# VH-VL binders against FYVE, RhoGEF and PH domain-containing protein 5 (Fgd5), part 3

Target 1, 194 residues: FYVE, RhoGEF and PH domain-containing protein 5 (Fgd5), of Mus musculus (Mouse) (q80uz0r647to840)
Amino acid sequence: RALVIAQELLSSEKAYVQMLQHLSLDFHGAVLRALENVEQEGREPLAQEELRQGLRELPAICDLHQGILESLEQRLGDCGEGQPQVADIFLAREQEFEHHAAHILQFDRYLGLLAESCLLSPRLATTVREFEQSSQGGGQSMKHRMLRVVQRLFQYQVLLTDYLNNLCPDSAEYDNTQSALTLISKVTDRANES

## First folded at step 4 (VH-VL)

Design ra11 (from r1 with heavy chain S100L H111Y; framework fv_rovalpituzumab)
Fold by ESMFold2-Fast, scan of step 4:
Structure ra11 (fold): chain C 194 residues (1-194), chain A 127 residues (1-127), chain B 107 residues (1-107)
Amino acid sequence: as target 1 above (194 residues)
Amino acid sequence: QVQLVQSGAEVKKPGASVKVSCKASGYTFTSYGMNWVRQAPGQGLEWMGWINTNTGNPTYADDFKGRVTMTTDTSTSTAYMELRSLRSDDTAVYYCARDLPYYDILTGYYYYGMDVWGQGTLVTVSS
Amino acid sequence: EIVMTQSPATLSVSPGERATLSCKASQSVSSNVVWYQQKPGQAPRLLIYGASTRATGIPARFSGSGSGTEFTLTISSLQSEDFAVYYCQQYNNWPLTFGQGTKLEIK
């Protein structure tokens, strides 16, 4: 049962990382190029540097989850029929999750800055629109994709709780999973604050 | 003085191709996407497709699958629409129209309105 | 594709009266509707985008409302130059689709 839940964590992480890769590698680069073009066209940017800074955090978030995915693949691939040990994967990344939470809190502001920049630059608006309408974007809005970042934290909480309930209470994995849940809950609470 | 000027009327036989041009002036050509819309005599408007003038990438309506090509020439600020394998029911006025330059990221909605239109090009397909 | 249906097909009104034109979407398009005016022999003219935002230079007598599947264009105190064909268009989904038009004619 525990193994099944750990495999669900892995499968959902694969899907999430694919979404983040499209957002980070394809969208981020396209938007940064469009922002450079807006400045070169002589239109005055509205807090363009703050928007660039926010968008540059996407690769770091992607890297965090790519690392989690790779670790989950290794642990569950080597596990066979034994009990998985996955909680320390999250605990090892405590600092990265704390940094992640700080940037999620700025996402609504970054979306606002991007919206203002799109009003200033039809070219930037066209770039964002094309990305959202592409197969990589799946027709999903930028707001929806940013919401998925917060949703993944809630998903971790649900999956890790289910995982915990199927572990031996005397195991080190049980204790580590409780610690991981505490970390994820703290990060999720910060991300959801107004 | 934003303006879109289209090429002149054409008469074609069934099976031929037509290529309509749309020359933009008074604004930065690559900052606005370009739509192509047609209207058969006495009928309503039909969207054919759109082209990103910055990248040159087109998006076509399914009804024109495999027989429409949209291109741009950035050096002359001109958009082109070529329609192949013409049928009698392709007789229409063909318009180019500039994208409304608005996207609301907070709501995730795009304003795909068309704010500046060419004068139209009448294409008559007759045998 | 989303089908846009306009009603009535023809509306006969007198100058100075109020005209109300309807546009219905076959499925929800949120507020993603644009309205155009077309006079004989001319290209369409943008009136309203985002269901309710007037385009630059459009007189205050033109107003749009609605969301989801039901949309309305209202012209208060009709002027002689307002007699034309009016089209709605959705941009919620590709492909972009237009209504069949409502002809506004002098009673």
Scores: ipSAE 0.000, ipTM 0.463, lowest interface PAE 12.0, mean pLDDT 81

Design ra16 (from r1 with heavy chain P101I; framework fv_rovalpituzumab)
Fold by ESMFold2-Fast, scan of step 4:
Structure ra16 (fold): chain C 194 residues (1-194), chain A 127 residues (1-127), chain B 107 residues (1-107)
Amino acid sequence: as target 1 above (194 residues)
Amino acid sequence: QVQLVQSGAEVKKPGASVKVSCKASGYTFTSYGMNWVRQAPGQGLEWMGWINTNTGNPTYADDFKGRVTMTTDTSTSTAYMELRSLRSDDTAVYYCARDSIYYDILTGYYHYGMDVWGQGTLVTVSS
Amino acid sequence: EIVMTQSPATLSVSPGERATLSCKASQSVSSNVVWYQQKPGQAPRLLIYGASTRATGIPARFSGSGSGTEFTLTISSLQSEDFAVYYCQQYNNWPLTFGQGTKLEIK
């Protein structure tokens, strides 16, 4: 049933936004300050620039998904009698997805650059350690949490495909869901070509 | 050579405070965190807390919160641990120990340990 | 806090024998366990980190294994200098916690 899948999309988006807020507000700022110190010490400039650019995208990505979460909460809260409409939430944000495509899919590369930077800067490594072992970052590595940024696009494909399979094929929501899946696939393809 | 040198032995009365120093040399002081660990006579090791030597931000074990203060002086590459309201059961050797940081290339995780230790400072609390 | 429990409290073995020391965590700590050696009158010495990786300068006879809640330190062919107290410690969560120690003594 479509409503159940739409509610799973909402609950998973809420968890994802909570993780993004931790990365964007707490970890991101600390890492950027540490990278500034590494740069001032005359380390590898290109790796530092690329990593800094990727991390700078986290607040904007957080804002995108906060908007999606709020829209999902409104739609499913107002939905009473089993006809959810959620696909247009993604379609309304096509420009934002396209803007962030290259950066979203490069977070596994950014993890490699972070690791390289930590080998050159014990100060940066100490910052990473503090966040991994704190209550906010405890229980899971920051690598695992950052990798979720890449994985969310693929989770959208799975959830929207399951949603589509539980919709009436002649409905407007069916057509909109196919368009949303096409958008997510296009974003993935664009990022791979960057 | 990397070294941590601690202040000398202290004898204190119950209710007094003690401040132990730990002077680092042979590495960049602000690049590694510092742990404080104590050991009562004939007993095991007990972690007291950790301080970020760059920011001065400490993290304390619950048993010591309210009685301990950890600080650093970056101009002298020295860490300090002050323990207040001393009791007889605070009699112990107090150690400072540097964080070590290791990257595991196979898993992508960082591993931590205490690779360099001070010689220890015996604090005796007796009436 | 996570409780680390070591067994036995004392292990009596002869030089040239194998010693196996156990460490148990009250909840999963993944592979985030460190082993230290302490000789009388000395500060502890780092032996193993990440449950199984030897620190620099540590002889090959020392090996660590385990993950989750069960960890083992093995010394394959005991030398006279190996008789000491051994501590395990977890770094999965704050606060850091140590086991109570296992004393390795001559039989």
Scores: ipSAE 0.012, ipTM 0.573, lowest interface PAE 7.8, mean pLDDT 84

Design ra18 (from r1 with heavy chain N54D N57K; framework fv_rovalpituzumab)
Fold by ESMFold2-Fast, scan of step 4:
Structure ra18 (fold): chain C 194 residues (1-194), chain A 127 residues (1-127), chain B 107 residues (1-107)
Amino acid sequence: as target 1 above (194 residues)
Amino acid sequence: QVQLVQSGAEVKKPGASVKVSCKASGYTFTSYGMNWVRQAPGQGLEWMGWINTDTGKPTYADDFKGRVTMTTDTSTSTAYMELRSLRSDDTAVYYCARDSPYYDILTGYYHYGMDVWGQGTLVTVSS
Amino acid sequence: EIVMTQSPATLSVSPGERATLSCKASQSVSSNVVWYQQKPGQAPRLLIYGASTRATGIPARFSGSGSGTEFTLTISSLQSEDFAVYYCQQYNNWPLTFGQGTKLEIK
């Protein structure tokens, strides 16, 4: 049962990382070019610098989750029929989670800034639309994709709680999972409180 | 005053090509995408494709891929749609229509509608 | 491709009555539906976007509702100028697809 939950954590992390890579590598560049063109035409988009700064955090968040994905693949590949050991993957990245919490919190604000920019720049809105529709099997709105960044912490809480409930209370993995869940909950709660 | 003005009616023989123009005025041409939609006599609307007027990159509906080419001339604020290898069932009114974005503040979703349309160009294909 | 199906094909109603037009998508399109009005010899006119938001200048008697796969356009207190063909269209996915239209005619 625990193994099945750990495999679900891996599969959902893989899908999440693919989305983050697309958002970080493709969308970020397209938005920056659209904003640059508007400025060159003598029309200045509002709050463009704050939006640009927010988008610059995407590669670092992508790197964090790429590392988590690679670690999950290794641990579960080595697991076989044995007990999975995944909790320390999160514990090892405590500082990165804390660092990114502030920017994950600001993602709702960044969505608002992108929206305001699109209202003032049909050119930017056209770029957003083309991006949403150009990917194979995509078609999901940009807001949906960006909100997944905020939602991933909540998904970790659900998955780690289910995982914990299917572990032997006497195991080292049980103790480590409690610590990992405490970390993720603390980061999420701090995000909500600020 | 935002307007899209299309070229006049055309009569073509089967196998010929037709190129319809759509001249925009009253707004910044490269800020809005352009749709092409056709309507056969007495029938419904059929989407043919969309072009990014800033980049010139088109997206075509599958039924028209290989037969249609969409282009723009930003110096004249004009969009073009060329349809090749015409058949009698290509007889239709062809419309250009501006792609307008709308932002929903409550949901954070972008909505898109065709808010300004050309008057239409009747293309008749008959032997 | 997402198929949009409108019903009825023709709706016969009297001026002053309420008309209800239906549009169904073959798969979920969220609220990404637009309604257009077309009068004979004219290009279509944008009425509603986002399933329920009236476009600028559209009279309050026009209202839209629905999400997912089922959508409705309602015209309260029909006026003579409202007798036209109405099309729904989804923009959730490319290719953009239209319904076949509902013709609103005088009974």
Scores: ipSAE 0.136, ipTM 0.606, lowest interface PAE 5.4, mean pLDDT 84

Design ra19 (from r1 with light chain N32Y; framework fv_rovalpituzumab)
Fold by ESMFold2-Fast, scan of step 4:
Structure ra19 (fold): chain C 194 residues (1-194), chain A 127 residues (1-127), chain B 107 residues (1-107)
Amino acid sequence: as target 1 above (194 residues)
Amino acid sequence: QVQLVQSGAEVKKPGASVKVSCKASGYTFTSYGMNWVRQAPGQGLEWMGWINTNTGNPTYADDFKGRVTMTTDTSTSTAYMELRSLRSDDTAVYYCARDSPYYDILTGYYHYGMDVWGQGTLVTVSS
Amino acid sequence: EIVMTQSPATLSVSPGERATLSCKASQSVSSYVVWYQQKPGQAPRLLIYGASTRATGIPARFSGSGSGTEFTLTISSLQSEDFAVYYCQQYNNWPLTFGQGTKLEIK
């Protein structure tokens, strides 16, 4: 029941973290270097600074989700076939979610800025293409990968709602899951407004 | 005026190596990737590989891995393709071709086309 | 690797006629297909990218269509300079692969 949903949360988190690690370790550094060359060519630095700042948040966002993944692995390993307790994993990271919420929700905007920069810099477009075509990247588009950063918050909302609906209403886990949903909904509501 | 100018024809014996050059002018060399494509006499086009001219990182077709090396010299805006352990079936015209990006606003993806080609370098491999 | 198969190998048509050239991919390449024209002794010339978008300077009589695995290049009213070999190529996956070519010749 609830355990099955919690295991789905774990497996999807593992896949998401693998994608974030590729973006964080390889792609963002190369893009930042390409943006420095574009700036040197006399393009507007203000829009490029916004994009640089957003991309520099990738390692911290990766660390957040790596922590969530490790906690999910431990909790679900420890509970066996029993009742899982995973909601406090999100609650323990409330400050991190609030801090990174603006940057996470702006990744669709950062994608737009990246696309605009590529229109004016074939060099940057070439860098994006190389990462899209690499075996490490799996040939998946950069647009799809960057949108997954925003979409993961919406996926949490869906998964945690299904999880809540399969918990005993009298349990501490039920109360904690409601609090976790409130946190995630508060963060994602900002994206729906824009 | 954007153009790619390649080195002259070469005649090689089996087992030798050949290094073809491709000098770019009329654009910022490091802003566009470079493809290498060959064509045996009377045959179709065969893609050999691509190099990121900004980073120098190459990607090779499997048939050429282990005996091809693609490099660039950014100070002279020149790309190079070296093919080793030549066989008679390596006789072909070798082309360099610029990789041009085209943004699709509807999908947010990039399309690519080889918009500028070198004149070709004939490499003949015979005993 | 993705195999691109062109048909027919040779198409014989008269000036002023319509020519339709086929290109099939062994697996889906979405719309990541380009078409080139090559005349004897010359390097290829880019005609169409993204399956359907004409490159700069390419006459309106050239049009491309298709997605997934099946693509076509159409030349609506053949001019004498259009008799050449045409190649399709996919950009969806590494390695990049070309079709074998279709030779367009005078009837």
Scores: ipSAE 0.000, ipTM 0.561, lowest interface PAE 11.1, mean pLDDT 83

Design ra6 (from r1 with heavy chain Y103W; framework fv_rovalpituzumab)
Fold by ESMFold2-Fast, scan of step 4:
Structure ra6 (fold): chain C 194 residues (1-194), chain A 127 residues (1-127), chain B 107 residues (1-107)
Amino acid sequence: as target 1 above (194 residues)
Amino acid sequence: QVQLVQSGAEVKKPGASVKVSCKASGYTFTSYGMNWVRQAPGQGLEWMGWINTNTGNPTYADDFKGRVTMTTDTSTSTAYMELRSLRSDDTAVYYCARDSPYWDILTGYYHYGMDVWGQGTLVTVSS
Amino acid sequence: EIVMTQSPATLSVSPGERATLSCKASQSVSSNVVWYQQKPGQAPRLLIYGASTRATGIPARFSGSGSGTEFTLTISSLQSEDFAVYYCQQYNNWPLTFGQGTKLEIK
């Protein structure tokens, strides 16, 4: 049962990393190109500049989750049909989660800045439309995809709680999972406050 | 004024290819996507695809994948739609239409509509 | 692909009357529906976007309503220039899809 939940965590992480790669590599670059003429003019609305700066955080966030994905693949591959051990993957990245928490939580705000920027730039709105039709985006709106950055933290909390409830209370993995949940809950609580 | 002007009528034999042009004026060409829509005689509108005029990346409807190519020339503000392996049932008026975004203040979402259309290009496929 | 179904295929009404045109989506498209008017020999003209917002220059007698799967275009006090074919189109999902049209003709 615990293994099944750990495999769900891995599968959902693969889908999430694919979405983040699309946002970080393709969308970010396209947005920068769409805003190029405004930058050349030497004038840029504050919303567009702030959005540009916020999107530059995507590669670092992508790297964090790529690392989690690779660790999950290795850990679950190594355990076979045995007892999974995945909680320390999150604990090992406590500093990174705390460092990027502010930027992750601001993706709801970045959605607002994106909308405002699109109002000022039909070219940016056209870029958003292209990404909405992309097969890599699965037919979900750009709003939904950007909100997924914040929502992944909530999903971790749900998945790790279900995982914890299927572990032996006397195991080291149980204790480590409680610690991982405390870390994710701390970050998620900040997201709820915003 | 914002305007889309298409190339003239074409008569083709089955198996041939046709390339329709759509020249934009009165706005920044690379700021708006371009749709291609066709209409067979006495029939309804059929969406063929869309192209990002800034990147040149096209998206095609499944019925036209493998037979259609959409391109742009930003230096002349012109979009092109090439349809290959023509059949008699490809006889239609072909339109280019600008993809315009509209911000909805109340909901905070974008709506999209085809606000400017070319005059249409009649392509007749007959033996 | 989302299928858009318009009814009736043909609506016969007199000038000065109210016309109500229906459009149904095979699955929810939120409010992401556009209405176009097409006269013989002409390209379509954008009337309404977002199910209910009139495009620039469109007379107040045109109104749109609906959300989800059921949409309506209403033309109050029909004028002679309103007799045309009307198409609904969804932009909620790719590919974009049009209804088959409703022909508005003089009774």
Scores: ipSAE 0.145, ipTM 0.620, lowest interface PAE 5.3, mean pLDDT 84

Design ra7 (from r1 with heavy chain Y110F; framework fv_rovalpituzumab)
Fold by ESMFold2-Fast, scan of step 4:
Structure ra7 (fold): chain C 194 residues (1-194), chain A 127 residues (1-127), chain B 107 residues (1-107)
Amino acid sequence: as target 1 above (194 residues)
Amino acid sequence: QVQLVQSGAEVKKPGASVKVSCKASGYTFTSYGMNWVRQAPGQGLEWMGWINTNTGNPTYADDFKGRVTMTTDTSTSTAYMELRSLRSDDTAVYYCARDSPYYDILTGYFHYGMDVWGQGTLVTVSS
Amino acid sequence: EIVMTQSPATLSVSPGERATLSCKASQSVSSNVVWYQQKPGQAPRLLIYGASTRATGIPARFSGSGSGTEFTLTISSLQSEDFAVYYCQQYNNWPLTFGQGTKLEIK
């Protein structure tokens, strides 16, 4: 059961990283170029500047999750049908989670700023149209994709809790999973209160 | 005022090419995409393609790929649609139409409509 | 490509009545449908986007509804200038596709 949950964590991380890569490499770059054209005229409002700064965090967030994905692939590939060990993957990235959690949880707000920016810049809205129609999500709105960034931390809590409940309480992995849950909860709480 | 003004009517023989122009005024040309739509006499509307006026990147409907080229001249705020290897069933009124994006702040969804249209260019293909 | 099918092809109604026009998509298009009005010799006019949002300057008697595969344009208290051809169009997927049109004519 624990292995099945760990494999769900891996498969959901693969899907999430693919979505993040499209946001950070394709969409984000195009958005920054559209906003740069407005900035060159000195007509950029503060809301657009804040959106630009927030979206610049996407490549680093993508790198964090790419690292988690690669570690999950290695661990689950190596263990076969044995007991998985995945909790230390999260513990090893404590500083990165603390650094990025605030930005991740602000994506609800960044979505609102994107809306305001699109009302002020039809060029930006045209960029969003091109990506929504031609990118891998098909009919998925930009709202759905950006909200997945916020939701991933909460999904980790659910998956790691389910994983913990299917581990032997006397195992090192059980202790490490409790520590990982504490870490994810702590960074989520800090970001919500900030 | 926002306007799209198209070139005049054309009469062509089968096998020829036609290039229709669409001059924009009253707005920043490169901020909005441009659609091309045609309508055969007494029939419905048929989408031909869309061009990003800022980048010049076009997207064509499959029925027109290989025969159509969409371009822009940003210095004159003009979009062009060239259709090659004309057939009698290409006889139609050709429209350019501005692609207007709408962001729904309540749902976070983007919506798109053609809010400003050119007057149309009648292209007659006859043997 | 997504096929948009409008019904009826022709709708005959009297001024002051309510007209209901239908549009069906061959697969789900969410709420990503626009409606256009076209009068003889004129370019189409945008009426509604996002299935239900009226474009600027469009009278309140025009309303749209629907999601997924079934969409409706309703015109309450028909005026003489409302007799025209109406087209639905989806923008959920490329290529963009139009319905074949519904002609609204005086009974």
Scores: ipSAE 0.258, ipTM 0.645, lowest interface PAE 3.8, mean pLDDT 85

Design ra8 (from r1 with heavy chain Y110W; framework fv_rovalpituzumab)
Fold by ESMFold2-Fast, scan of step 4:
Structure ra8 (fold): chain C 194 residues (1-194), chain A 127 residues (1-127), chain B 107 residues (1-107)
Amino acid sequence: as target 1 above (194 residues)
Amino acid sequence: QVQLVQSGAEVKKPGASVKVSCKASGYTFTSYGMNWVRQAPGQGLEWMGWINTNTGNPTYADDFKGRVTMTTDTSTSTAYMELRSLRSDDTAVYYCARDSPYYDILTGYWHYGMDVWGQGTLVTVSS
Amino acid sequence: EIVMTQSPATLSVSPGERATLSCKASQSVSSNVVWYQQKPGQAPRLLIYGASTRATGIPARFSGSGSGTEFTLTISSLQSEDFAVYYCQQYNNWPLTFGQGTKLEIK
């Protein structure tokens, strides 16, 4: 049963990373190009720079989850029908999780800056439209996609709790999973602060 | 004033191609996407595709992929829609329509509507 | 693709009455629905976007509501110029899709 839950963690991580890669590689680059055109038109450089700085955090978040995905693929591929060991994948990344939880506190401000920039630049708004519609499902705004970082942390809590409940209580994996849940709970609470 | 002016009516034989133009004025052409929508006589509206006027990247409806090409000429603020291998059921009024974005401050969602339309170009395909 | 279905196909009402037009999506489109008005020989006119927000210049008698799969356009105190064909359209997914239209005609 534990293996089945670990497989669900892997498959959902793969879907999440695909979304983050689209944000980091396709959208981020297109937005930066559109912002360069706004600057050339004599728009306010400081407002645009603040937005650029916020958006540059996306690649680091993507790298964190790409690493988690690769680790999950390796661990679950190697364990076969044996007991999976996945909790330490999260524990090894405590610093990155805490860093990104702190960044999430700024997301509402960054989204406001993006919206303000789009009101001043229909070209940027057109870029946002192409991106929002190109991903299958099309109904998720940029705000919802960015908030999926918090949603993923909550999903980790649900999946790891279910995983824990299917482990032998005296195993090392049980102890590590409790520690991982404590970490994820801590960063989720911080991320939900704002 | 914001305007989209389309080329005049055309009569074509089956198998021919038609290229409709849509000249924009009164706004920055490359700042808004452009939709192409058609309407057969007595029928409803059918979306054909959308083009990013800044990049020239088009997105086509599946029913038209392989037969339609959408392009832009930024120097003349003109969008083009070429439909090939015409059939009698391609007889329709073809519209270009500007894609207007709207930001909802209460929800943080972006909404989109076609706020300015060309007058339409009647394309008749008959043997 | 998402299919948009409008009902009724034709609605006969008298001036001064209230008209309610329905639009259903084959799957959830959130609030990402637009309404257009089209008079014979004219291009469509944007009325409502985001399911419920009136476009600039649209009279207050036009109101939209709904989310998910069920949407409604209401025209209160109908005036003679309101007799036209009305289309709903979703922009939640590519390709964009229109309903087949509801013709509002004088009784």
Scores: ipSAE 0.138, ipTM 0.621, lowest interface PAE 5.2, mean pLDDT 84

